# Miniprotein binders against Uncharacterized protein slr1840: the designs that were tried, part 22

Target 1, 371 residues: Uncharacterized protein slr1840, of Synechocystis sp. (p73408)
Amino acid sequence: MRQILIAPDSFKGTLSAGEVCQIALDVLAPEFDCVAHPLADGGEGTLEAIANNLDGQWQTVRVQGPLPDQTVDACYLWLPQEETAVIEMARASGLPLVPVGEHNPEIATSYGTGELITHAARRGAKQIQLAIGGSATNDAGLGLLMALGWQFLDSQGQSVGWGGQALGKVAEIIPPVLNAFPQVTVLCDVTNPFYGANGAAQVYAPQKGADPAMVQRLDQGLRHFARVVREFDGFEINFPRAGAAGGMGGGVAWALETKIESGFTAIAKLTQLEQAMAGCDLVITGEGCFDHQSPQGKVVGGVLELAKKINKPAIIVAGQCQLSQTVLPNVLKIFSLVGPDMPLEKALQHPQTALKKRLVQVKQYLIQSQN

## First folded at step 8 (miniprotein)

Design k13 (from k0 with L11F E12A K15R)
Fold by ESMFold2-Fast, scan of step 8:
Structure k13 (fold): chain B 371 residues (1-371), chain A 82 residues (1-82)
Amino acid sequence: as target 1 above (371 residues)
Amino acid sequence: SDEEDLERIAFALYRLLEQARIIIERTGDPEQAKLVLEFAESLIEYARRLAEETGNPDLIQLVDKLLEYLQRLIEQVRDKLS
């Protein structure tokens, strides 16, 4: 019996990686020995993907939500064997938590994400994987840092408070006496700098509710905070990736000395993807947002490079046309959900049906290819 | 057989070209369409060699028609990219 590794990303906006794996198992497992290995790129769905690969313990914590008067029950994943916590900031400080029409990055805070880090540290975490996709915030991680004991004061010696509006008020920085926290790795695939035309506020604040005037105020706040940090300890916060999650990438790199890593790379290492793939005869991977934003897939690309490295054949099941820059010789076939028999609108409305249909074709292909 | 392989490849090419057309018309993502068209071009080159080896003029004609369709889609994508 052929052993198949099912290692997909989520089909963003339609199916989780776990749902993709379950549908593939339902179609393929009667004929093949299948191992589910759901993946993520560090965005939404990361905790579910890791929990499906490792024996993790879900931790639910009541924390500050993105809005000042909001409390949220947020989950993170504790991995006791690895002494690692996996935290998605969006579960405490994300856009989905803000009611439609109430998005406002001038007041949205990352404080709740810092409370999750604090809880994980008390739990015994030695390492934290922090996925920073889907943020509602443009506060440079100030809220997160305040939850960790940092103080940011205005010219009158009072706390600057929360939200992106607080950045422009910072006159004094007081670090915690003992800044001893678990090693934090930030999972992020954007390259934006802290401020400027391609910075956090200019590029991402509009999707978080900012009008043009607010974008300018937020960018000026980030510039001001960058100056204050530079005067405080000489750190240059305006580097590529620092703009991620409203400047949180920069803020935590400065304050917590974090590394910023590709989401796929971090997750692949944590879940031991290479070892899992080596134990199988074939890998099936897939991803695919039905949007026009991503020119190349991070997860599919990473899986294919790994499969080529260890000489394993691959099959791709994609929402639409997610191809590697080079056609790889180890790719046996590409199956697209969208095609003459499945128009884009129908695939978006009935993603489970579209995926099942293509996986049945994958099954037929695999049966025909057997000796 | 080479004829069965060519038929299989021709079907795959038709599906890829239709997928590219849908992407061009509906998603507005010319970069994804470009990737699909580049892959289709590679398969058409392979299909052309197989068709020539069969000596079947109908199969050669089919590949030529697919090449013409691909060239039109490439021009549409090129116009949108520039």
Scores: ipSAE 0.000, ipTM 0.091, lowest interface PAE 22.9, mean pLDDT 80

Design k14 (from k0 with L11I Y14F E18L)
Fold by ESMFold2-Fast, scan of step 8:
Structure k14 (fold): chain B 371 residues (1-371), chain A 82 residues (1-82)
Amino acid sequence: as target 1 above (371 residues)
Amino acid sequence: SDEEDLERIAIELFKLLLQARIIIERTGDPEQAKLVLEFAESLIEYARRLAEETGNPDLIQLVDKLLEYLQRLIEQVRDKLS
């Protein structure tokens, strides 16, 4: 074996995917030709993983924050060769941007995320990857759409304003004049519908500051907006995934005709992971905790499925793993950071040391198992 | 669960600190790095509030230890900026 692709997720709370790659290169590169390909699943570390793969340009834009009286400097990643912008909505409209005690999904707006999209489009983006985790909002993307030129009017012909509270007031929809606009792909791994017991407001609004009465009002607002959209053009906004980011999944699918993909699938395509694997003899992947029954879209699971598809062997390096290597047909061996020689507390305190020790064992295994 | 929520927040904090480091190493833009650090500090306050709302002393203690660890990482990033 000559060429190794190092394609890990982050080790939750301890090491970035990029740091995992660097440690692996330091241990393995003297004996093997190694290629670093850090990954993410569309949540934490998405921009960083893509930037490490594609040498992107960071763009900073002063935009509307989640609160009406707030402005924030939000960054997104511009990929000039790919003519693609990668935007995390949380950097403009995220829950962490809201001061403690001021969380309120009835007033929080996604307008700033729309301003990032506008900036990227004006820069010349042909594609936009929009990661919608971590939102402060329950506005169905209403603010985002307003930033793109959509108008939403109440029964008196006045703008409904911002926030989840505005949804229940919408009586008329006026779309913007059509221009050449980039294709938007939403990165989303939740399946929640737009409204109802498993919908955006009922499931996610409490973590955004909603009390039970507010949750009821927000759900009613989403139901009302769904009716208005259906009357406007016949679109059924209440589908699986539509509830993501306070209904933004539904709102942008309707208004912008977005694709919705799992985060891993979108990132793997953008970074050309399958092509990178094809050029190597072996894949090393990993994450903080691995389970054979991991849902589709998780990084390790996705890497293993791609490796199986193109007949590449894989090695897993995981923080914790209880699985036998013999039950995974395309996996040569599983190495766990935590074990008899490395208790959990020590691995958490010294994650770089723990990972390096396991990668030395990976190196020994590969040298001894050649031919 | 609250434990799952706190885990997601911890991962996000770690990624923000790495974002700040990448900005400095690649662009040399300390103002962008500072904004990411301010974001991280806001997230720490949110995590502390979530832990306190559980009323579970073991969970509160666990989160406090995690946040102390993450604060040390923030200090390391700030030291590189100065």
Scores: ipSAE 0.000, ipTM 0.129, lowest interface PAE 23.2, mean pLDDT 81

Design k15 (from k0 with E12Q K15M F39Y)
Fold by ESMFold2-Fast, scan of step 8:
Structure k15 (fold): chain B 371 residues (1-371), chain A 82 residues (1-82)
Amino acid sequence: as target 1 above (371 residues)
Amino acid sequence: SDEEDLERIALQLYMLLEQARIIIERTGDPEQAKLVLEYAESLIEYARRLAEETGNPDLIQLVDKLLEYLQRLIEQVRDKLS
């Protein structure tokens, strides 16, 4: 029996990666021996995808929310065999946790994300995967670092406090007495630097509630903090990805010596995707849509590169696809949900039906193409 | 002036290259070093154009030395990722 690895991303806004896997299993089994391996890119659905692949234990912790007077129940995923915690900062410090009209990156804090890291460390984590998408913050991870024992003082020797407004006040940095935290890997898909025209504040602070004057203050705060860090230990914090999550990418790389990986790379390693793929004859991967004529998404692209590396054929099932099969030598066929028989509007209204229809075609293709 | 801007950019580039070297030596993380080097690579293209515009041989030579250093670090990272 031909063994098939089903390794899709979510179909954004319509189907989770797990739902895609379930529909594929329903269509392709029992004709084929199928293994579900739902994936993510470090954003939406990351914890769920990992929990689906591994024996994950959900941990719920009462932590500081993004607003100073807010507490939230935030969950993270504990992986006992891997001695790894997977933390999504948005669950403690995310934009969706802020009521409409109260978004303010000058006061929003990442402190709660640091509390999750502390809890995971006490749980026994030796590794932490930190997904930093969806932040409400522009504090360069200062809140997170304060929760880990770092002190940031102003010129009067007082704590700078929380929020993006604190960055411009930092005059002294005091590291924790014991900096014995698990190795942290940041999952990040943006390339923005710490400050400047393409930096954290200029690009992302407006969506977090900043007006133009506030954006300028936040950017100046980031520039000031970068100078203070450089004076403290010589670290250059203004690099690509450093601007992620309001500068948290830079802040934690500096303070915690984090690795920064694409979400796909980190998830693929953690879930042993290469090993799973090597055990199969063929991989089926996919994603929901091409919002524009961009290169393939991170998950599909990564799966295809891996499949090519280990000489496995691949099939793509995508919401929309204009790519030629000739351009992708290890790809046997591309199936688009949207086509002459399935208009975009109909596919969006009935995504499960559209996906099932295309998977039936995949099944027919595989049965007739036995070589 | 263009020469003053280039000297500032050259110092920034050197600091980035040193940071990448330190990451490689201290943490052994080639992926993080690669990100810093990619940023340095974008800046060195701009620096090279400015140096050529000045016609100043000392500044052109400085940028060439920084480019050679960048290339050596990229090779170290590539070897660790292979």
Scores: ipSAE 0.000, ipTM 0.154, lowest interface PAE 21.8, mean pLDDT 84

Design k16 (from k0 with Y14W E18M L62I)
Fold by ESMFold2-Fast, scan of step 8:
Formats: sequence, C-alpha cells, structure tokens
Structure k16 (fold): chain B 371 residues (1-371), chain A 82 residues (1-82)
Amino acid sequence: as target 1 above (371 residues)
Amino acid sequence: SDEEDLERIALELWKLLMQARIIIERTGDPEQAKLVLEFAESLIEYARRLAEETGNPDLIQIVDKLLEYLQRLIEQVRDKLS
C-alpha cells in the first residue's frame, strides 16, 4: 500500500485524465508514493494522455478539414524514442470541426487525416497509432487513401472526388507505386461491420447529419465499394470493426494492411502500463461513467483485468457506477462521486470538489486497511 | 544508386501500365495495348533484377505488385484477342 499507481480515464465533460491524476496526487502523495499514469480509450484526450506518459513532440500541420473548402490546423504527437506518431483523426476530419447545420457525411472527407500520416512518415515514423473516434465522415477512408497516393476512378476515368457520395461511383482502384508507408495500428472500440443494418451508415451516419434517404444512399455506396474491393484483390471488407469511422476501419485494413486494436490495449502497450503496475502495490483507476459489462475496450475494465493478471489490488473511483454483473476478486472497493453526501447535481456542478472528497475517503480507507 | 534507379523505373512502369489500361478500355485496340505491355514487360524484367540485387524487401514487393498488375492486363488483352 506504499506505492500507488493512479491510472484513470478522463471524466468526460468535466475532468481530463491528467486533472484526475493531479487531484489524486494532491490528496494521496503526502502519505503514499504515487505515480501518475493518465489513460484514454482512443477517443478525446488520447494525445494528451500519451504526452503525459512519454516524451512527445507536438507537430502542427495545416491540412484539409472535413468540408471541401475548409482547412484546419491539426496537431499530432511525435514520439522520437519510439519512432511512432500518434494521430487522432478527429483533429483533422472530426465532427467537432463542422459548424452547426453543415454536417453532411456525403461530402465530408478524411483527406486531412491522410495528410497527417504523410507528414508523420516524412518526419521518420516507423509506426503510426491512428485513433479513429469522433469522425465526421462516411467515406471508408477514401480521402485518407487518396492523400497517400491511391486513385479511385469512376466509369469515365475521372477521380470520384471526396465524401461518402464518392463510394458508389468507384469503378477502378489504382494503388500507389511507391507504397513504403509506416505500419499503421488503428485504435477502435466498436464492432460494427462495413455495411448493413448494424453497419457504418445505418448506425452512425445520422449523428453526422444524414437523414433516412441519405443513410440508404451511403449504405449502398459502402456495399458497392465492398464489391469493387472484392473484385480488385479478393479482400472481404465487411468484417467486425470495419464500420468504424464511416468504414475507415475496413478501408485502411484493406489498403494499408493495418492492425486493429482496442484503444486501451494500444495505449497500455505504448505507455508500458503493465510495467508501471508491476512496480506498484495498488492501482487506483476511474472514469465518469463506470460500465463493467464490457471491460474489453474500456479503460477501467482494461486496467482491472491487467491488475488481476499481475495480481495487483485495485480501487475504482467513478462518477456514476452501474451495478456490475461481474465481481473481480482483486477489486478492494468502489467509490462513487455520487452518494449520500454528494447529490448528482452537486457533483456535476463541482466535479473537482466531488472527486477530492472521494479521494479523501480512499485515503482514509487505505490508512485503516494497513492497521 | 540502384534504389534511386528502381524508384524512377517503377514510376515509368506505372505510367506504361496505366497507358495500356486506358487503351484497352477506351479505344478498344488490343494490338496497340499489346505493344505497350510488351515494352512494360521488358522494363519490369530489368527492374526485378535490380530489386533482387538490392536485397531490399520493400523494393522487391513494389516490383512484385507491378508484375502482378502487368499480368492482369496481359490476361485482359488475351481475352479480347480470343
């Protein structure tokens, strides 16, 4: 109980993982030796979490935004010791970059994400970690691939252009001749296939601005592109996870022969989380909403499974806790920010205060437990 | 260097393969396409030899992909001629 690893996710909408770590250090460090190890699931906050664990260099590049007439300044993280770039597609091709009322997955392009990959390759990257959450796109990564030198032509021999509307026009695929790109690992926590009732367009296009007619057109485009890919080289693009980021999961797995990992698994490996845990007596983890039904691909669940694997006890601090269907024997106690002394409304208005109060209780629990 | 030579040759081969494809699809002249493919075939044989001498697996893979595409176009021309 002397050495504690603080390994939380962000409390989404309220506190970053780094802020959670700092509050925990402020409460616990006077009595315990604490190590901060902020984490993420591959979504928002991923670059910041990795930068807090590793010596990273921020790279800012002016790239194509999600809309055709839009340019954005997007940053990615360069890790020189690891020869690895960490790229969040949402920073170049994300939904938050689109003005209210302008969301349209038929025209939104992932081209800017491909420009970030190109820049990282020129920087010397041997590996790329590509987080594909928060996309504005339903283009199967076509824009990204076009930025990497792939050509997609219509029946008249002209470029199909950008956006989800381009997928249904593809008649010919021309790969780049000089395809010496870094190894890409896609960080993806959804299991959706490329097309169909549970596919990219049917499930995710509505939140990107699609009405029912547009969803139908986008799904047909994905089905058409899947047929063209199968005719091109026999690849079956309609697999679980292929639907991530408007089909980008499928597109890059096919074109770049990517690995696909859960966001937590990739980040845990990159930051050497298991090694950090092995050096500690106890792990404290947490997130704003605790869901123990699917520990795979969730930060808290992943931390708990890893702690169990290496026989380390764990404490959970969560904003709201749902009743778990499984009980892990290495979990000592769960502390919820919402409780008898902290109503939900108060916790939402003052998250730093609520978290500090629970960490004080964690501290008291740990002092009592060591006799 | 042999690697720089391979890069230039690969780009030239790609242009030739694209030209042959366009001829096959747009003009419908299989004899003209055959001449372009015969020239590409002679150039890719040279590129394969250079790639093997470099021992660089990335360059060998590039040439192998070009050879695969060439073979597909040759089959398409054979089909049209028969």
Scores: ipSAE 0.000, ipTM 0.166, lowest interface PAE 19.6, mean pLDDT 82

Design k17 (from k0 with Y14L R21M Y69W)
Fold by ESMFold2-Fast, scan of step 8:
Structure k17 (fold): chain B 371 residues (1-371), chain A 82 residues (1-82)
Amino acid sequence: as target 1 above (371 residues)
Amino acid sequence: SDEEDLERIALELLKLLEQAMIIIERTGDPEQAKLVLEFAESLIEYARRLAEETGNPDLIQLVDKLLEWLQRLIEQVRDKLS
């Protein structure tokens, strides 16, 4: 019996990675020995994908939301055997939590994400995987750091307060007296620097509600904060990836000495993807949309590179695929959900049906290709 | 070639954006329109990467204009559908 690893990303907005795996199992498992290994890139669906691979405990915490007068019930995943917490900052400090018309990166705070880190540390976490996609914030992680006991004071000796507007006011930095926090690894796939034309504010603040004047103020705040950090301990905060999550990538790398990894790499390592793939004869992977980081998407691209490395054939099932089979030597075939027999509108309205139809074709292809 | 791929993506983007507008105008279904726009956004980011890899200023400028147009459309959809 051929052993197949089902290792997809989510089909954004339609199906979770776990749902994709379940549909594939329903179609393929009667004929093949299948192993489900749902994946994510550190963005949407990350906690769910990890929970499906590892026995985890959901932790719900009442924390500060992205807006000053907002509280939210945010969940994170606790992995007791790994002594690891997996936190998505967007669940406490994310753009989806802000009502339409109230998006404002000058006031949005990451404080709630810091409260999740504190809770995980008290839970016994030795390591934290922090996914920083989907932020509502442009505060360089100042809110997060304040929740961990850091103080940022203005020229009058008063707290600068929350939000991206606070960055330009920082005159004094006071680290916490007791700083016993777990090792934090940031999951980050963007390469943007802290400030400048390709920096956090210029590139991402408009999506968070900033007009051009606000973008300029936020960028100046980031530049000011970078100078203050350099004067404080000599750290150069303006590096590739530092701009992620409104500068949080830079802020936590500086203050918490974090590791920064690709979301896919961190998740693949945590879930032992290479070991799972080595135990199978074939990999089926897929996703609904392409990511700007690669034409294959981050998850599909990572799975294919790993499969190539260990000499495993792969099949791709995608919502829409621009890839040619000829450029991917270990790819046997690509199946697109959207095509002449399945218009985009119908696939979006009935995603489970569309996916099942293509997986039946995958099954038939595998049966016919049996040697 | 990258130029041929960019042409194909541009044609697909025009079709997706037209479909999003039809959904908005006829059904008023914000979730359906959102899904189409998110897919179009992914394609534009893919096109941007291809254009940047060519080093061709005209292609880079074309993709930047498409991204600006899509961002404007997404903002209109958010404003209209709330």
Scores: ipSAE 0.000, ipTM 0.105, lowest interface PAE 24.7, mean pLDDT 81

Design k18 (from k0 with K15R E18Q S42A)
Fold by ESMFold2-Fast, scan of step 8:
Structure k18 (fold): chain B 371 residues (1-371), chain A 82 residues (1-82)
Amino acid sequence: as target 1 above (371 residues)
Amino acid sequence: SDEEDLERIALELYRLLQQARIIIERTGDPEQAKLVLEFAEALIEYARRLAEETGNPDLIQLVDKLLEYLQRLIEQVRDKLS
């Protein structure tokens, strides 16, 4: 019996990676030996995908929210066998936590994300995977670092406080007393530098509530902080990916000596995707991509490259097929949910039905290909 | 102007290469230095595309010579990591 690895991303806005796997198992498992291996790119659905692959324990912590007078209950994953915590900053410091009309990156703080890191460290984590997508903040991780015991003082020796507005006030940096912290790996797929025309404030602050004047102030704050860091220990914070999550990529790389990896690469290593794929005869992967503005397949692309490397054939199931120009020779066939028999509106209203219909066609294709 | 932009990028690249050397020397942390080198490489790619988009042969030739020089400096810094 053919062994099939089902390794999809989520169909963002409609189906989780776990739901995609379950539908595929329901259709294919009677005829084939199937293994579910749901994946993510470090964004929405990352904790759920990892929890489905590994024996994870959900931890709920009451932490500081993105707004100064806000508290939130934020979950992270504890993986005891791996001695690893997986944290999504958006669950503590994310844009969805801010009420409509109250988005303001000058005051939004990452402090709550730092509280999650502290909790994980006290739990015994030796490694932390930190996904930094979906932030409400432009504070270069200052709030996070303050929660870890860092002090940032103004010219009068007082704390600069929270938010992107604090960056321009920093005159003195006091690191925490010697503590053993877990190794932090930041999951980041953007290449933006810390400041400038392609930097954190100018590219991302508008979607977090910044008007043009605020964007200018935030960028100036990031430039000032970069200078202060250079004077403190010689670190150059203005590197690719440093602009991620309002400069948090830069701030934590400097202060916590973090590694920065693509979300897919980190998740693939953590879940041992290559080993799982090597044990199977075929890989089925997929993603939503219901419009031309949606990201095209960092997960699908990564799975296909890995499958090619270890000589495994692959099948793609996509919400809308836009992958033909980048597909590898080991791809047997691409199945699109959206087509002449399934218009976009119908697929969006009934995604489970649309996916099941397409997986029945995948099953028929596989049965025919065995003969 | 595009020439002024390329001059600013070149100056920033030089500063980054100096900082990568300092990071290696002070911390012994190759990961931090690697991030700085990745930024330098991204700026080089950006400068190359910017010059190509101008369609100006003199500017393209100037940028090519500058990028060859800067890439040699990056290689020298990377050698210190090995």
Scores: ipSAE 0.000, ipTM 0.107, lowest interface PAE 24.9, mean pLDDT 81

Design k19 (from k0 with K15Q E18M Q19E)
Fold by ESMFold2-Fast, scan of step 8:
Structure k19 (fold): chain B 371 residues (1-371), chain A 82 residues (1-82)
Amino acid sequence: as target 1 above (371 residues)
Amino acid sequence: SDEEDLERIALELYQLLMEARIIIERTGDPEQAKLVLEFAESLIEYARRLAEETGNPDLIQLVDKLLEYLQRLIEQVRDKLS
């Protein structure tokens, strides 16, 4: 009996990675020994994918939202065996939490994300995986750090307060007396530096509500903060990924000495994907669409690279694909949900039906190849 | 592409610098930090060459800033070893 690892990403906007796995199990499990291993890239669906792999415990905490007078109920995932918490900053400090028309990165704070870290530490976390996609903020993680006991003072010795507007006011940094926090790993797939033309404010602040004048003020604030940090302890905050989440990538790397990993790499390590794959004969992976500017998506690409490394064949199931299987030497076949029997509109309206139809074809292909 | 390779190498450099900083601050083992920094230094010429080939001033500046920070950490380790 052939053992199959089902290791897909979500089909963005239609099916979660867990739903993809369940449909594959329903089709393939009667004929094959299947293991579900839903994946993510650190964005949408990340906590759910990890929870399914490691039987995690959901924690709900009432924390500061992105706006000063807002509180939110934010969930994070606790993994007791791993002594690890997985936190999505967007659940406490994200764009979706801000009402339409009220987005403002000069006032939006990451403080609530810091409260989640504090709660996880008190729960016993030794490690924290922090996914920083979807932020409403451009505060370089100042709010988060304030929640952890850091103080940032202006030239008059008063707190600078919250939001991206606070960065340009920082004159003095006071670290917490007890700097005994869990090891934090930041999950990030953007490479933007802290400031400048390709930096946090210039690239991402407009989508968070900034007009051109505000973008300039925010960028100057980030530049000022970088100078103050350099004067404080010699740290260079302007590095690749430092611009992620309005400069939070840089702020937490400096203050908490975080590591930064791609979302896929962190999730693959945490869920022991390579070990799971080694125990199987074949990998089935997939995603909702291949990015034509990239040869493959980050999850599918990572799965295929691991499969090649340990000499495992792979099958891809994709929503829509322009790639030829000849460019992927360990890929046996690519199955597209969209085809002559399934036009795009029908696949989008009935994604479960479309996926099931293609998985039936995968099953037939595998039976024919085995016999 | 050269830009994608450069960004990947710059990220590797950043991760090595963070590892060295953690070792220096928490363990006080400058010999272990030195090994990590020696590997980071081996990437300097290649990263600089790629940055120059891109002609992108932001990427050139970013690599230069990482190299500056690498030199500061190397000097800190040398000071502790002496």
Scores: ipSAE 0.000, ipTM 0.309, lowest interface PAE 15.6, mean pLDDT 83

Design k20 (from k0 with E38R F39W S42A)
Fold by ESMFold2-Fast, scan of step 8:
Formats: C-alpha cells, structure tokens, sequence
Structure k20 (fold): chain B 371 residues (1-371), chain A 82 residues (1-82)
C-alpha cells in the first residue's frame, strides 16, 4: 500500500491543520496508508499542530492579560522528550483578548507572556519556541522582561510601569542577578526594524488601536528605549526583525540573546518533517491561500522545497490558488477548493464539505494513476 | 463555538493584514497583494455573518474594526497601481 504523508497548514479562519488531516484520513485511509503531520507557520494552530506530532502536554496558567486589570487562562505546550516549551504570545498578550473599544498599545503589556516563560522554565524547559504573531502590544517586550526579573526605572527611580507608553520613561535598566533562562527562539516572518517609517509602531500599531498621534508617541518611545539600551551595553536594537510584536523581537534579542527564525523552519525541525517525509511515497499538503511566490505560501512552499530535495512527489489541496501553472516539477496536481462548482463564499461557509469534495477527487486521481 | 471561531479568525486576519502590508512595501507582483486582500475580505465577510448570528455586539464591533483596516490596505494597493 502506498504511504502518504498528510502535511497541511491550516485553512486560515476555517479549518485547523488537524481538521484538514482528519478529513484527509477519513477519505484516503481506506485505500492508502496515511500519516498525519499537521503543520503551521508560527501563527494560528501552531500549538495544536505541534501537539499532534509530538508527545505534548498542555499547560494552563493564569497570567496577566494584555490590559492592566485583566487576567487570562493561557495554554502553552510542554514537550517533555524535547525539554522544550512552545509558547504563543497571543494566548496571553494577544489582540483577540482585548475587549472591543479597549485596544490601546500605549497600555497593553506583554507581562503575561513572560509569566508563561517563567512557568515553562520552572517546568524544566531548556528551549522555548516563542511565536510572536497576533500581539496587542507595542512595549518592546518590556512587560515580558519585567516578568523575568528585569527592572526598568524612570528618572525618579520608580518602575516605568507597563505598556508602550513606558518605553519613553526608561532612565535606568537593572538586569536580574542571575539570567539563567531557557534558550528562546522567536518565530517571526517579518523583517521590520525596531523604529522608523518601517518600524514596529508605524507599521503595526494602527491595527492595535493607535491613531496617528499615538503612533508618533510610540515610535518616539521605541527610539528613546533604543538609545537607553545602547548606553547600557552597546547593543544596537534597531535591526531587521527587531520590530516584530511591537518591538519584542528587538527587546528579547537584546535581553535574552534569542534567535529569530522562520516559523515554518522552526516547526519543521521540531517535528522532524524531513524524516517523516522520507518514510513516505507521496506528500499531500495544502493551505487556504497558496501562491508559490508570496509570503502566504510559506508552509506549502516549504513542504514543496523539502519534497523536491528528497525526491518525493507532492499533491497540493488549496482553498484558493492563484498561480496553479507555476509549480515545482515534483508537484503531480493541484486541487483548489474554490472552482466553478464551489464559489469562495460557499467554501468558507462549508469548509469541511468543500475539502472532502476535493479529497475525493484526490483519491480518484491516485487510484487511476496507480493502475 | 462561534466565539472561539471568531477569535481564531481575528488572529488570522491580523496576520493576513501584516502579510499584505509587507507585499505592498516590496517591489513585486501587486496581484499577490490583491490575492491576500481578497482572502482577508472573504474571511471578514464570513466573520461578520458569524458575529451577527451570535448577537454579540462586541464581536460585531471587532469585525467592523478589521474591515476598516482592510479598506485602508485596499486603498494603498489601489494608489500604488495608479
């Protein structure tokens, strides 16, 4: 029996990668030996995808939410065999946690994400994978660092407090006496610098509730903090990727000496995707929106490049595919959920039905090509 | 639940908006930015329908805010093409 690796991303906003795998298993498993390997790019569904591949244990911790008077129950994934915690900052400090009308990056704090890191370290984590998408914050990771024992004081010797507004007040930095934290790898797919026209505040603060005046104040705060960090230890915080998650990319790279890596690359390594693919005859991959050249194709693109490297054929199942004729030679066929028989709106309203319909066509294709 | 689905959609919409902004800033294929924006627009319309079905005014307002940001990105793409 042919062995098929089912290695999809989520279909953004409609189906998790795990749900895609389950539907594929339901359709294909009677005729083929299928292995599920759900994937992610560091965004939605990352913890679920990793948990489906590895012996993961869910940890729920009550932590500080993005707003000062808010507490949230946030989950992270503990991987005991790997001595690794996978933390998605959006679960503790994310934009969806902020009540409508209360989005404000001047006060939103990343403190709760730091509490998750502390909990994971106490659990025994030697490595942390930190996905920083979906943040509500523009605080350069200041809250996160305060949860880890860093102190940031104003000119009067008082704590600067939380939020993006605190950055402009920092006059003194006091690191923890022992900075014995796990190695943190930040999962990030943007290249924005810490401050400036293409920086954290100018590019991302508006979607977090900032008006133009607030954006300017936040950018000035980031510039001030960059100066204070440079005076403190000579670190240049304004580098490409430092602007991710309201400057958290820069803040944690400075304070925790983090690595910054592509979400797909980190997840593929952690889940041993290449090894799984080598053991199969064929790969089926997919996502909601695929274009070989675009950032939205990172999971499918990564799977296809890996399949090409180890000479495995691939089939793509995509919600919507713009460039179906621009494919790698190892791609056998592309199946789009959206087509003459399935308009985009119907596919979004009935995603399980739409996916099952296309997977039945994949099954027929595979049976006919096997003859 | 519908509320959990809307939270999931909101997170992905913010990510898609970030990707569209990156594409707009690069020298490259504007059709790729349009593709991301079309997908985001469809998800917002879907989320709007789900929010209306819940009758939760907070969720409806969240979707309205996301639609506002998408409109600004569409205008930026349109301006670049002209």
Amino acid sequence: as target 1 above (371 residues)
Amino acid sequence: SDEEDLERIALELYKLLEQARIIIERTGDPEQAKLVLRWAEALIEYARRLAEETGNPDLIQLVDKLLEYLQRLIEQVRDKLS
Scores: ipSAE 0.000, ipTM 0.313, lowest interface PAE 15.8, mean pLDDT 81

